VHH binders against UDP-D-glucose 4,6-dehydratase (TGDS). Designs and how they scored, part 12

Target 1, 355 residues: UDP-D-glucose 4,6-dehydratase (TGDS), of Bos taurus (Bovine) (a6qlw2)
Amino acid sequence: MSVAGRAESLGPPDSFAKRVLVTGGAGFIASHMIVSLVEDYPNYMIINLDKLDYCASLKNLETISNKQNYKFIQGDICDSHFVKLLFETEKIDIVLHFAAQTHVDLSFVRAFEFTYVNVYGTHVLVSAAHEARVEKFIYVSTDEVYGGSLDKEFDESSPKQPTNPYASSKAAAECFVQSYWEQYKFPVVITRSSNVYGPHQYPEKVIPKFISLLQHNRKCCIHGTGLQTRNFLYATDVVEAFLTVLKKGKPGEIYNIGTNFEMSVLQLAKELIQLIKETNSESEMENWVDYVDDRPTNDMRYPMKSEKIHGLGWRPKVPWKEGIKKTIEWYRENFHNWKNAEKALEPFPVQPPFV
Short names: E, the ipSAE of ESMFold2; O, the ipSAE of OpenDDE; V2, 0.75 times the mean of E and O plus 0.25 times the DockQ between their complexes.

## First folded at step 4 (VHH)

Design a31 (framework vhh_sonelokimab_d1)
Fold by ESMFold2-Fast, scan of step 4:
Structure a31 (fold): chain B 355 residues (1-355), chain A 123 residues (1-123)
Amino acid sequence: as target 1 above (355 residues)
Amino acid sequence: DVQLVESGGGLVQPGGSLRLSCAASGSTFSSYAVGWFRQAPGKEREFIGAISGSGGSTYYAVSEKGRFTISRDNSKNTLYLQMNSLRPEDTAVYYCATDYEGKIWYSTSYDYWGQGTLVTVSS
């Protein structure tokens, strides 16, 4: 036949047992996942697809960048032609889909970008993965899809009630992923994680932002009263959860990945001030806090039950006291991990909802 | 501003090997990704593969994987295509092309092309 014809479908066999595509791999959580997979699974080829947006850093992967079972491909999940070509050429067996816009405050001013990246991009990716006959597709979602509750811990059967554009985009993306299981029995698994903290996180989220502000002698900016709480999970614990889901997760299932450790934003600020500024004085702590106007919507709590994944053998292992100290030390040494890190500390404009 | 010059083409028998070179001038070579393409007479241009500026990442078309290997030597501003187990259907003009780092992986638009080097696989 012709030069480009049947020769494409008859390509040489790969030496690796599995080929795993990780999207957004130069980002926070996905970079820890890649490091773990590259180090612990030398017989797997790990392919990182990342467009290198503002919050990504290839320095997150410097320890494994030269490993034989690792490959970086720069590209955008929203480029449907490129994504289809990638699946055809790389012979992907497994997809771990982390790539997303995740900044809640940014989502209020750039809601359409969140829809484009998180919804359209996810639809492009799951469609291409289905066409390529991928054997497992893991979609990484958020506890924010449930909305807030003061009383009830959400389980995986709970209805989705998102209250901000970020959460709405993730909930909508879940619907496209779920539809591939319903329509085609394509083997998708959805995860919904609590807030994750640790090394490699661009310092726009509450924990690394407060750490970095304090380390630069600036005040913690608290939205509203600071009485809203979040549950925090250390980066390595969430990687272990994803490995558990990869090995034991069942197609068509949803898994909450949470922790019982809950802290208010105000309590978090006070603890970080105490640890970084080395003070126990309440009056001195007040000097390191500024209150700003609340977000258009800001849920009080995102409580989740994680008994389903506990049944697969996963539980968080890293205590808060250990994880937060490691995180503080990492940002002290690695703030310039991003060329634009100082911009993360700037005030962010908030616009009212469109009426 | 970047200029690319391919070399190493020629007549080779089926089953033979050739190593093509692409010499770059004008800008810092290690700062941009470079790809290999080929075009047989009367056919559309076909993508072979590409390599990142640092050489840490490579991307191959499935049909070329295993027979063709892309490498670069940034100290010599040179890109290489090692071609093994050549077949008559590999007969084409081979081009190197670049765009600023990142675009070559997901775009059909490339800023800089070489003039090409002819590879003929025949007895």
Scores: ipSAE 0.000, ipTM 0.161, lowest interface PAE 16.6, mean pLDDT 82

Design b03 (framework vhh_sonelokimab_d1)
Fold by ESMFold2-Fast, scan of step 4:
Structure b03 (fold): chain B 355 residues (1-355), chain A 123 residues (1-123)
Amino acid sequence: as target 1 above (355 residues)
Amino acid sequence: DVQLVESGGGLVQPGGSLRLSCAASGFTFDDYAVGWFRQAPGKEREFIGAISWSGGSTYYAVSEKGRFTISRDNSKNTLYLQMNSLRPEDTAVYYCAAGYSPTTIYLRDYDYWGQGTLVTVSS
């Protein structure tokens, strides 16, 4: 399929204090970011560029879709001519780059798509932003670029050791973004986030998938042992981190956005079963768990230090008990936020990368 | 640091009973299936039995079923093996192990191992 861009409306460039491009804004994290920016910064024009892939939903933006300081443009970051035209026409001051293929299991089957979208698309975008003289470009990366460790918490100076095609594509995209700082002093900032959970997430990731499976009287599918751990951040806390980086982040810097809250996939399944099935019996909980074959590569932990962003004044605020309850309630009412939500609940067949 | 420490081994007369304990530390005991293996002199290490992380499912080697009972106390991070009607053929070093599934009899599927405790059945 050919890459094509579409734009339905353009605003007057001189009536707003800043014009902010958010890529992938109909997706999970970026939709929360857009809602916050539109509501709290009425003098900013917020432009959402999204190709509307399978995991995106415009319903994530229904509360702000009619606001005067919001525009949706359907288009692909990989369309270099369209992207260049968009920067010229919309007069972008700031870029928040969320658009990516993010499903790790899918990256083993569709590795070239991850390279195309995450590497080529990011390069197209940062090049156009540089040519347009934007004043800040924030690249949203992942804790997975570090690789896993049982012993060491990674800081922003730690080497990147990605172990899957998704993480490799994000690490490569960081290199293109960083090169614009080194070569041109173009004001880029890179963020690396822990796992995020909350409303608006397409239910293929562990938390919303387990919630949705259990709400449909199906078992939690644990890949491998279930002993791998992840650190979890609630969606609104991550938005506050991005706002902090936007306001106080220094050009050329990298910021880890993490939490000390660490939970194994099995511990997560037990807690969700307890909350959704209303049982405290471990014997009954075991009836809601199935084990499936693991990914070709599955890191045990992604531990990282976030002391640098703490120095900017950000810390996570939402306790796990509050965030998980809100997330469970949201999926009960909004599972059909995506037309293909049922497909997200299927166990993902892992394929070797050479097939 | 992960540790599994077996205790309760010793000399026992044929027909006697022993209760082995395995104290776990350095990991979340409640997330692991745990089991018992033994190794007699000059023989390969063999599976005896395993119990699921909740204690709801138990699995035994055919030759030991009915004489040996596996149990766990998640509040104490402890695994037990009750051994009854002991025979000279039960003489072995008994190992505690932790893994992801109680249905596996294969050593390769167990991540953590204790040092072992010697059980000698002799008159």
Scores: ipSAE 0.000, ipTM 0.368, lowest interface PAE 12.5, mean pLDDT 85

Design b04 (framework vhh_8cml_1)
Fold by ESMFold2-Fast, scan of step 4:
Structure b04 (fold): chain B 355 residues (1-355), chain A 124 residues (1-124)
Amino acid sequence: as target 1 above (355 residues)
Amino acid sequence: EVQLVESGGGLVQPGGSLRLSCAASGFTFDDYAMGWFRQAPGQEREFVALISWSGGSTDYSDSAKGRFTISRDNAKNTVYLQMNSLKPEDTGVYFCAAGYSPTTIYLREEYDYWGQGTQVTVSS
């Protein structure tokens, strides 16, 4: 059943048109979203809730940290009492939910962490947002919920067939979010994004890891053949997609946020070697690649159709050549944005889970 | 300076075959992904096929899949499109395109160089 109304609480003065909660805001994508919102919407109060795990860096928000319309709160979305109190105290109008466990690990222990943070944490957050009568709740999901396909592009009506614990946790979290629309007509919107690249990404993922390895005179580590492909969106393009959904997205709807730009891991490694090492010699490029045993589960492709969001007026604008050069330059200057960045460069785990 | 020169177009009967060639000059061919696009009268240019710089990755439009094969010869600075089981719907001007990337490029806007096109007509 719906709540009759939220009791008035003593909190900070309300001088803003909207109060926006961004979870996980010291992370990769959410930090770009916060920078954009703080700079372009000075009449909105932007509240960053982050527990500050290993992938987060407050340096991602350095340019806006002292702005009047920005506030950082350290806390965990899994703390249900804290989350409920936060909504009552801060008078939240809009939620952008980025906070998630994203660490890819094949161990069974890591699978439970995905369930706890991504499923339980999301359920806590959407419940508190519903009780607080939030006017829009955007859940940030992944193209991985569809599973892989060699011959079919998935649209938003396609069934979810996740193949790893991360994707399974995101698919389950979507079900909890969707149920609040079905049961209460609570205004949720779900987004499913392609892979994102750009500044602020902790260098454990393929693009920033290969860039950082090469900039430290180390070889790119490729799992299996390297023929698996991914679709890539530049960070500022995905922020524009979220702004489009925030402004024009319809409650109860799902929006794919994708791109037609598709690249194999091997081709990515060769391009980064050419750009960073300034060589086009085949024998020289081969010297910068090491092959390691493939993981037990690794989908070949994650193809998505994004015509629905195109209908709202969004299309990616940053060409790959521009985005990758900006990304390479950012990591050259900012590798130590994280205290533990060297750990991200360790070899990929190749041991299958025992369970 | 940069040139992409298509050849091999012409008139063919439905069910026939054609092999298109694109000779590249004025740039380091081995560094470029190559693509084939086509344009029918009154229509926009549409993607047909692509090949990465090494030839290690290829992809095709739904209409071309199973009938067309893209290949390249880096020693000859040439990309090819073998077209089998041609249909009247395949009629159009076929353009060769080059983009600076060792990867596959799907977006028309990411291709740097374009040929003048070669006419393919499938009719009785």
Scores: ipSAE 0.000, ipTM 0.149, lowest interface PAE 18.7, mean pLDDT 84

Design b07 (framework vhh_7zox_3; at its last look DockQ between E and O 0.01; V2 from the best seeds 0.00; counts 0 for: pae E 21.6 > 2, placed apart)
Fold by OpenDDE, look of step 5:
Structure b07 (fold): chain B 355 residues (1-355), chain A 120 residues (1-120)
Amino acid sequence: as target 1 above (355 residues)
Amino acid sequence: DVQLVESGGGLVQPGGSLRLSCVASGFTFDDYAMGWVRQAPGKGLEWVSDISWGGSTGYADSVKGRFAISRDNAKNTLYLQMNRLKPEDTAVYYCAKGYSPKTIYLRDYAGQGTQVTVSS
């Protein structure tokens, strides 16, 4: 009895031109990315994979939740069986990997969780993507992988010298992603962005935390002297950078996504106090600031060169004054989008480094 | 616009060989995985082979060991060397951009295809 292998009649090709998996899509930057993709690419199916951790909120996606070209899947990238099944069933063409533990302060206390999620999870994902032969895999990294510098600007060829467990986990994950390019010529692209700010961010990071503290008549907690500086990009500009890399980024390449806009944490606090408390009095501003112990390691700055992505035609567009006002306004109405948002406003206890 | 132009098909006897070519235009060829799919009479579209931008290859079990996919990025050309052809290989062969073997998802194909007929 000749078991005629049932040639499964593959149904008509999917009505969508591409299927894009976005991991961590209920998070901050990834939610903006998903919204942009769903709205601007109606012929793309956008698949949001998120485990819905404490910093995730589906409210970030309410504007597109009913769109036909959007699908949400709850799942963990660390579940290798689930991830494999996902790639087998969802016909994924492109992967944008945003899912990560990202809170630096937490990484000092829960370093192994960061390693597990950011390194092992990324390895599981890139392996499955490779097996599925997706056309492009974009890994979203951070400028923190370079380590701190006072004078030297980092380019994409600069060595990785992470100084905290978060940055270390992101750097390690880069190595796994890059290894697939080296070994298999799997089309990976790595991005390294500066700090991003805007709506939809869980209020544990400096900007949303300070905004939320002040809006609740609490003081900003500055770590150390507050003289450390960060480069801040507005969320929509970063999304445009990812779209640029998606379209024009070369496989096997790394792209810094930075800005010339740099601000100290102290200056940030002052500006937010001025905007939210509507004061220009320096004496009054001092009443809204508390200093706390510094992090075990706190880099002073992360200067990056972004000429490579500029060559692709990307530039930041949103001025700080505009972006921050929009951000402040959003948090007035949306702070409670997370059930545990108040917990994020508590000072993070400085625990001794994991011996 | 993406253009894919297939050629090299024909009539061959069982055990014979053919080499298919696909010339791509309208996109950056070396940035994309490419593949071959085929459609036999009365059957659905079947994945045959694919190659990554860096040269990693995959094959359907039905053609493994007989077919070889390759690409010339300088010429924007995809190839399929078909050896030891069987009657079951009779189909219209299409060039595809970004084909996934695991999900059996054809991203883009724009060619008219090339007919391969294996018959005694």
Scores: ipSAE 0.000, ipTM 0.230, lowest interface PAE 13.0, mean pLDDT 89
Fold by ESMFold2, look of step 5:
Structure b07 (fold): chain B 355 residues (1-355), chain A 120 residues (1-120)
Amino acid sequence: as target 1 above (355 residues)
Amino acid sequence: DVQLVESGGGLVQPGGSLRLSCVASGFTFDDYAMGWVRQAPGKGLEWVSDISWGGSTGYADSVKGRFAISRDNAKNTLYLQMNRLKPEDTAVYYCAKGYSPKTIYLRDYAGQGTQVTVSS
């Protein structure tokens, strides 16, 4: 009786010019990438692989979920039998590997799970992609593999010196991905990005967490003094960087995707209080912060030289004021994008390495 | 308590030079990016230049090649050397703590600014 929502079959896989696998596509950054690919490349089949962990939401893809060049497959990259079957049946040409466990605080309490997902899962994926003769494999890494600095910028030749289990797992995964280039000349590219913010980010991360706390009339929880700084890059700028690397990146290369914009956790909290509670009073602002000394703060910064990707024609274009305003408005309307979003507002325990 | 004190402005003829300074206190200057913004009469804030804590510099297209930002961490001081000044450079210049193309720090920690007037 109902004819609404019918999808038209596109026929066999050979009706598309390329087939692109995006792992973790129901997550934060990857969902923005999928939306851009589906909208801008109607002649490419975009395959979203996600296990739908608590940080993921298919609502991130709702605007394109019925497009003829989009396909969702639920699965786990750690399941080697499933991954092998996927590459045998879907004729994948390009892999964009975003799937990872990403939360630094969780990585101290779930360290072996991060190793399993980020290292073993990546190795399963790159091995299967190599056997299937995939033409390009992009591994999405992080600036945190550099380990931070008080006074210098990192370029792609800088050594990896990770300082937490999340960063360690990403650095180790990079080594497995790069080994396929070194041994086989399998065409891999590695990207290392600054911290990203924007819509679709599960609100356990500092920017969406502070936004969500303030919008629910709760205080920002600042560990230590809050003077540690981070670089932040808006989600659509990062998507444009990945598209640039996809089109112009050289196999075997590493590309930093960075910004000179940096902000301390305390300054971030003050900016968000000002924007959300509409106050400039320092006394009133301090009513919206709690200081918690439950772990050491990391004063390290992660500034990156991004001259390689600038040479490919990419630069960030979204100003902080516009990006953060769009992000604040999105969470006002979309906090329940995830079924258990309230859980993200809970504190995270972190234990020192020698306890 | 964060304080930023700008100085070095004044009246200058087109083609002239000025050097602005900003003395900072109340925070660890070495750990922060610093910047300059300006506001011409009747206009909004315009980003001019910034410098990272590691010394990487950025410039607005309108000042590139004419202005040079620098910092002296031993003196907690930020500088802006302004050469070949034009009448359109007339503005109040503000020092900002942090990366300020988005003006996120001017509300709380900018000083009163220093007036630069370029007039023939």
Scores: ipSAE 0.000, ipTM 0.119, lowest interface PAE 21.6, mean pLDDT 82
Fold by ESMFold2-Fast, scan of step 4:
Structure b07 (fold): chain B 355 residues (1-355), chain A 120 residues (1-120)
Amino acid sequence: as target 1 above (355 residues)
Amino acid sequence: DVQLVESGGGLVQPGGSLRLSCVASGFTFDDYAMGWVRQAPGKGLEWVSDISWGGSTGYADSVKGRFAISRDNAKNTLYLQMNRLKPEDTAVYYCAKGYSPKTIYLRDYAGQGTQVTVSS
C-alpha cells in the first residue's frame, strides 16, 4: 500500500524463462544467492524485495546492480496488499524466502518484532505465492529450531524445541509453510542451515564482529564461558546448497544444510587473534579477550545430520582455512559497507554476539 | 569421560617442598581453566590456585609467594609447586577442571585428591 516503499523496475516481464523473487536480497546470504543467480542464469529475471533494514546494504549487490536480468524493489513482506500486487505485476515463478529479523535483543518490543516479521510476514508471503500459483517456494530456516544437544545429532524428523525468540519465530513460520503443502500440495521446501560466515554479513555476529574488533585494535568480547560451539558453513557453499534444493529438492521436504566443522566461541577468538594479530603465544592471545560475566543461557551445540541433502549431490567444499582468510580480507576493505557498522563494535554489548 | 589423576602428595616437614601433578583426560585441556582446591581436616573446601587457558594465575592469600601453579598443555598436566610448607597447609588437595576457561569454582569437577601432611 505504500508507494514510497517501491523501487523502479527496469526489466520487461515477458522476455525471461523464469522470474525469481528473492526476499531480503540486500542481506548477507541472500545477496550471495542473487549474485550467483544473476551471473549464472541470464535467462532468469531476479527480483530482489528488501525493506533495507539496518543490516542490509545495496553495496552487497553493486557488481550485478546494472544487469538486465536484475531489479530491486523496496518493500516490506508484511504489507499484504503490496505483496499481492507484486506477485500479480511481476509474474513470479519461484520464491526464495530469506527475509527475517535475525538479531536477538534484550527489548521485549523486539521480541514481538520477530513474531511479526518472521511469522506474519512469512504467512503473507506464502499465501500470496500460493494464490499466484508459484511453482516452487523455498523457506530458509535455521538449525536453532531443534534446540541444543550435547550428545544427539538432529535429522529432519527430529522434533523442534526452540529456546529463544528468533528460533521460536522460525519454527512457527515453518509450520505455516508446511500447512500449505499439507492442505493444498503447494510446492514448498524448507531448509535448515548451520551458521553461515563470509562477506556481506553485518558485523554484529561473532565472526565478523571479532574480525572487526581485532582489525580496530579492540578485544574480542566473549559472553559466558565461550565454550558453546557452532557449526560453520562458508557463504558460497550455502548458495550451492540452495541451488541444489532449487533443482533437485522434492516438494514438501525439509533439508538440513550443515557441516561437521564445529568450533567454540573461544576457539574462534583464538584463531582470529592468531590470524589478525600474528601471535602464537597463548598469553598474548588472552590479552585480546574480554569476558562478559553472565550466566550461560545459550544452547551449547546445534548438531545436525545433512545426509538427506548429500543424497541430492551437495557437500560443502570450502575448507575453513580458505573461507576464514577470505572473510578477514573482505572486512579489512569493506567495514564501511554499512552506515552504522561502528555501533557493532560497542565494547560492552547488551546482546549476545552469537544468538 | 573426564578423568583427573592427582599425585605427588606425602608427608613433609615444616619449611619443606612438594610438587603436585594432575593428569587430565576426556576433554580439550587447552580450553579450560584448571586449579587446585584443598580440604583440611574438619574444614570446608578452600580454593588454593587457578590458571586460565592463557596462563593467567590466581592464588589464595594464604599461599601467595609460596605456591606456583603451572600447566603443560602438550602433556595435559597441571602442576602445583608448594614451597615453605606450613602445618596449616595439611589437607587433601584436589585437582579441578574449571567450568569456564578463565577460572575455577569450588563446585567444579574434581579428582580423587592427594593427601599432603605437614608435620614433624
Scores: ipSAE 0.413, ipTM 0.770, lowest interface PAE 2.9, mean pLDDT 87
ESMFold2 (binder alone), look of step 5: mean pLDDT 82; pTM 0.840

Design b09 (from f06, 22 letters changed; framework vhh_7uia_1)
Fold by ESMFold2-Fast, scan of step 4:
Structure b09 (fold): chain B 355 residues (1-355), chain A 121 residues (1-121)
Amino acid sequence: as target 1 above (355 residues)
Amino acid sequence: QLQLVETGGGLVKPGGSLRLSCVVSGFTFDDYAMAWVRQAPGKELEWVSSISWSGGSTYYEDSVKGRFTISTDNAKNTLYLQMSSLKPEDTAVYYCAKGYSPTTIYLRDYWGQGTQVTVSS
């Protein structure tokens, strides 16, 4: 038993220094975060709460599943009674909130589900965390909350102008999280990340979808012209950013987590075709591209300034050439990481639901 | 139909022991976590203990840890709570609850009728 005021940070496994709740931990980014925390912080107890929706896989956590400082709990952040019991039972000190519906195309046809999961679920979680007197609550948001711009780079003081239901749900959830700081001085931190790529991502997003389509001898499906651009961060770099925010982030603050590496969807498709099909012929590359109808709204760029987090000591370090090759190799070997992976390769409807 | 039937409550002196049983039907422990929840007179519901699917992992409220043991007998479709070193503060109606999933306690979908435990000198 520990006594108040004693240093217990390097104590035995039965006396964990911190108990960390990670929501959505069987998903893409959160699984990398859990692996890092379990391996590098054996004095922390890492609790993974995940409902195991279509894009999750427990295989993402197989290397650490038997560690003494890790446990998995299957549950839904939208269940307020369960969430309250979880905080009381597990004695949570820190929350890393990754759980969300993230598929933009799906959000146009299932917008109310995105509101329910991303807004209501986040409100349930931050309320329970506040009642439990959690010492740090990190909310994981998106660069899409700013809306697009051809000429401006957004900093954390920029207004939120979301243009799709996914981005709108994330922006609304930020408002609930931020209200807990304003009302109670509850120690929340908000992060807004560029597009992340790497192992463990369900192949419905542009990079893993194009990789998997090409590896199955199918064509890359490009919405509209393919001239829209995105900024890309490798999965391990974003984990390092979250660790930096966890240790040095100030309560009540927002941190952009971005990169200056920007590529158009068409350029991305051509590069992946060249790498996977091993061709330099532009004529041959065009045979691997299909154009489909554009989304109801599709921002051209999501440029962000990240000088604030640079001030905390974080910068992305994985070069695109290294990250993309590792990602291609991972999907070649691990496509069946999900039982429903083939469904990810199907086109999604892009029209909003009829009123 | 889903059914949970609690038995084993009664009057016991401080320091005594009781074993609560909950017989389930209409589902299996392989598919759901199970829990014991209690409510003392004039107080709100308090979670006591839970067990994940197939009796894998067990969890306890701090006030009962070391005194209570939760277990399952899958062949008998029965959940148990072995209570030892009972205190007056343990006086409550004890409810058996089906969890949300194999690893998570929900306490919303179905509870049994409860069994009264009274610890009195």
Scores: ipSAE 0.000, ipTM 0.123, lowest interface PAE 18.8, mean pLDDT 82

Design b10 (from f06 with S101G K103T; framework vhh_8fcz_2)
Fold by ESMFold2-Fast, scan of step 4:
Structure b10 (fold): chain B 355 residues (1-355), chain A 121 residues (1-121)
Amino acid sequence: as target 1 above (355 residues)
Amino acid sequence: QVQLVESGGGLVQPGGSLRLSCAASGFTFDDYAMNWVRQPPGKGLEWVSGISWSGGSTTYADSVEGRFTIIRDNDKKMVYLQMTSLKTEDTAVYYCAKGYGPTTIYLRDYEGQGTQVTVSS
């Protein structure tokens, strides 16, 4: 009936100003990036490449799945022939590379899988992007590549000292990406983000896991003392950072994407118990906490300076009080966004028996 | 800078009572277990009692169980040791000790200056 209704039912237009490949787009952060790009850039074709692993959900993209400037392709970044064909067929101009294995606890028991996906898969992708002459390749890395520090804030010139197989795989993948800038002046940009929280995150990470445990009347499982701290950044703020890097980021550069909001795992558990169980009794709060054996390695802090990206005009905008309330409300309604969500809540063994 | 200031010690007769206090500063008090330890004349340190970060869990050495009560007030950043049915063997310098973590596990990080308790007739 309306022009807009007709446009939604039609196929995509014959030409777009840019064609953007987003890898891992059914995942947490990349799904927010895709929603933003599809809604705000109708003249861009947004192509989601995802293999649909256990932590992905196409429900994260339901609001934009039928938009004319969006396309989903199921495939694996490790399939080199397929990836090369995809770049040739889809005529990719820009790559946003989010696809990775990210579960730190799993990396201790399945370290070789993390190397295969995060290192080999990234090398396949950057090679194909270079051959296709893409105009910008953004690699999404992590603050964990620096290792931990109690007294030093890391900037982008700081050495990488990863302490777990996930961080090691991301650091190695950065080296392959950076080598394409050094060898060919291929326009790569590397980002290193603080911990991100918000809707769409599979509930195996500390914030959504604790929320979901508490909403199911189960206790928060704290590794070690819970005195380790993390810096938290809301999902929409990190998307704005990626948009800033996409528009203003310089080829060959690295950008830390961080926040000054730092909280210990114990402080996080206390706050979530207070908000979800609606108790101000500290004794009652302690009944909602269990302590489990620490990880083989667990850094105390990941402090980063983000002055470089501030110079591009980005700063986080969402206050913690607002972001955490929205996150709690989202998980209350959307826990079954994943068929395997119950598996995320099981205690994870930190001692690898066979890897 | 962690600071622990003990008070409330003194001379008391066997069977008497004393309440020890410890004022804490320089750390996030609500994140750590607190302990009481004592040193009798000419002997080493002996752990007496521990209380978890919330006050929800308490533990006691066998020698003081049923006679001593450990309490904390997180708003005031205070930990207390209520001692009853005191014995001559309880004579010691009593130290407040910051735990290494939030549980009553006896791994102490920092000790205060101490307060003397003397039980004699």
Scores: ipSAE 0.201, ipTM 0.682, lowest interface PAE 5.5, mean pLDDT 87

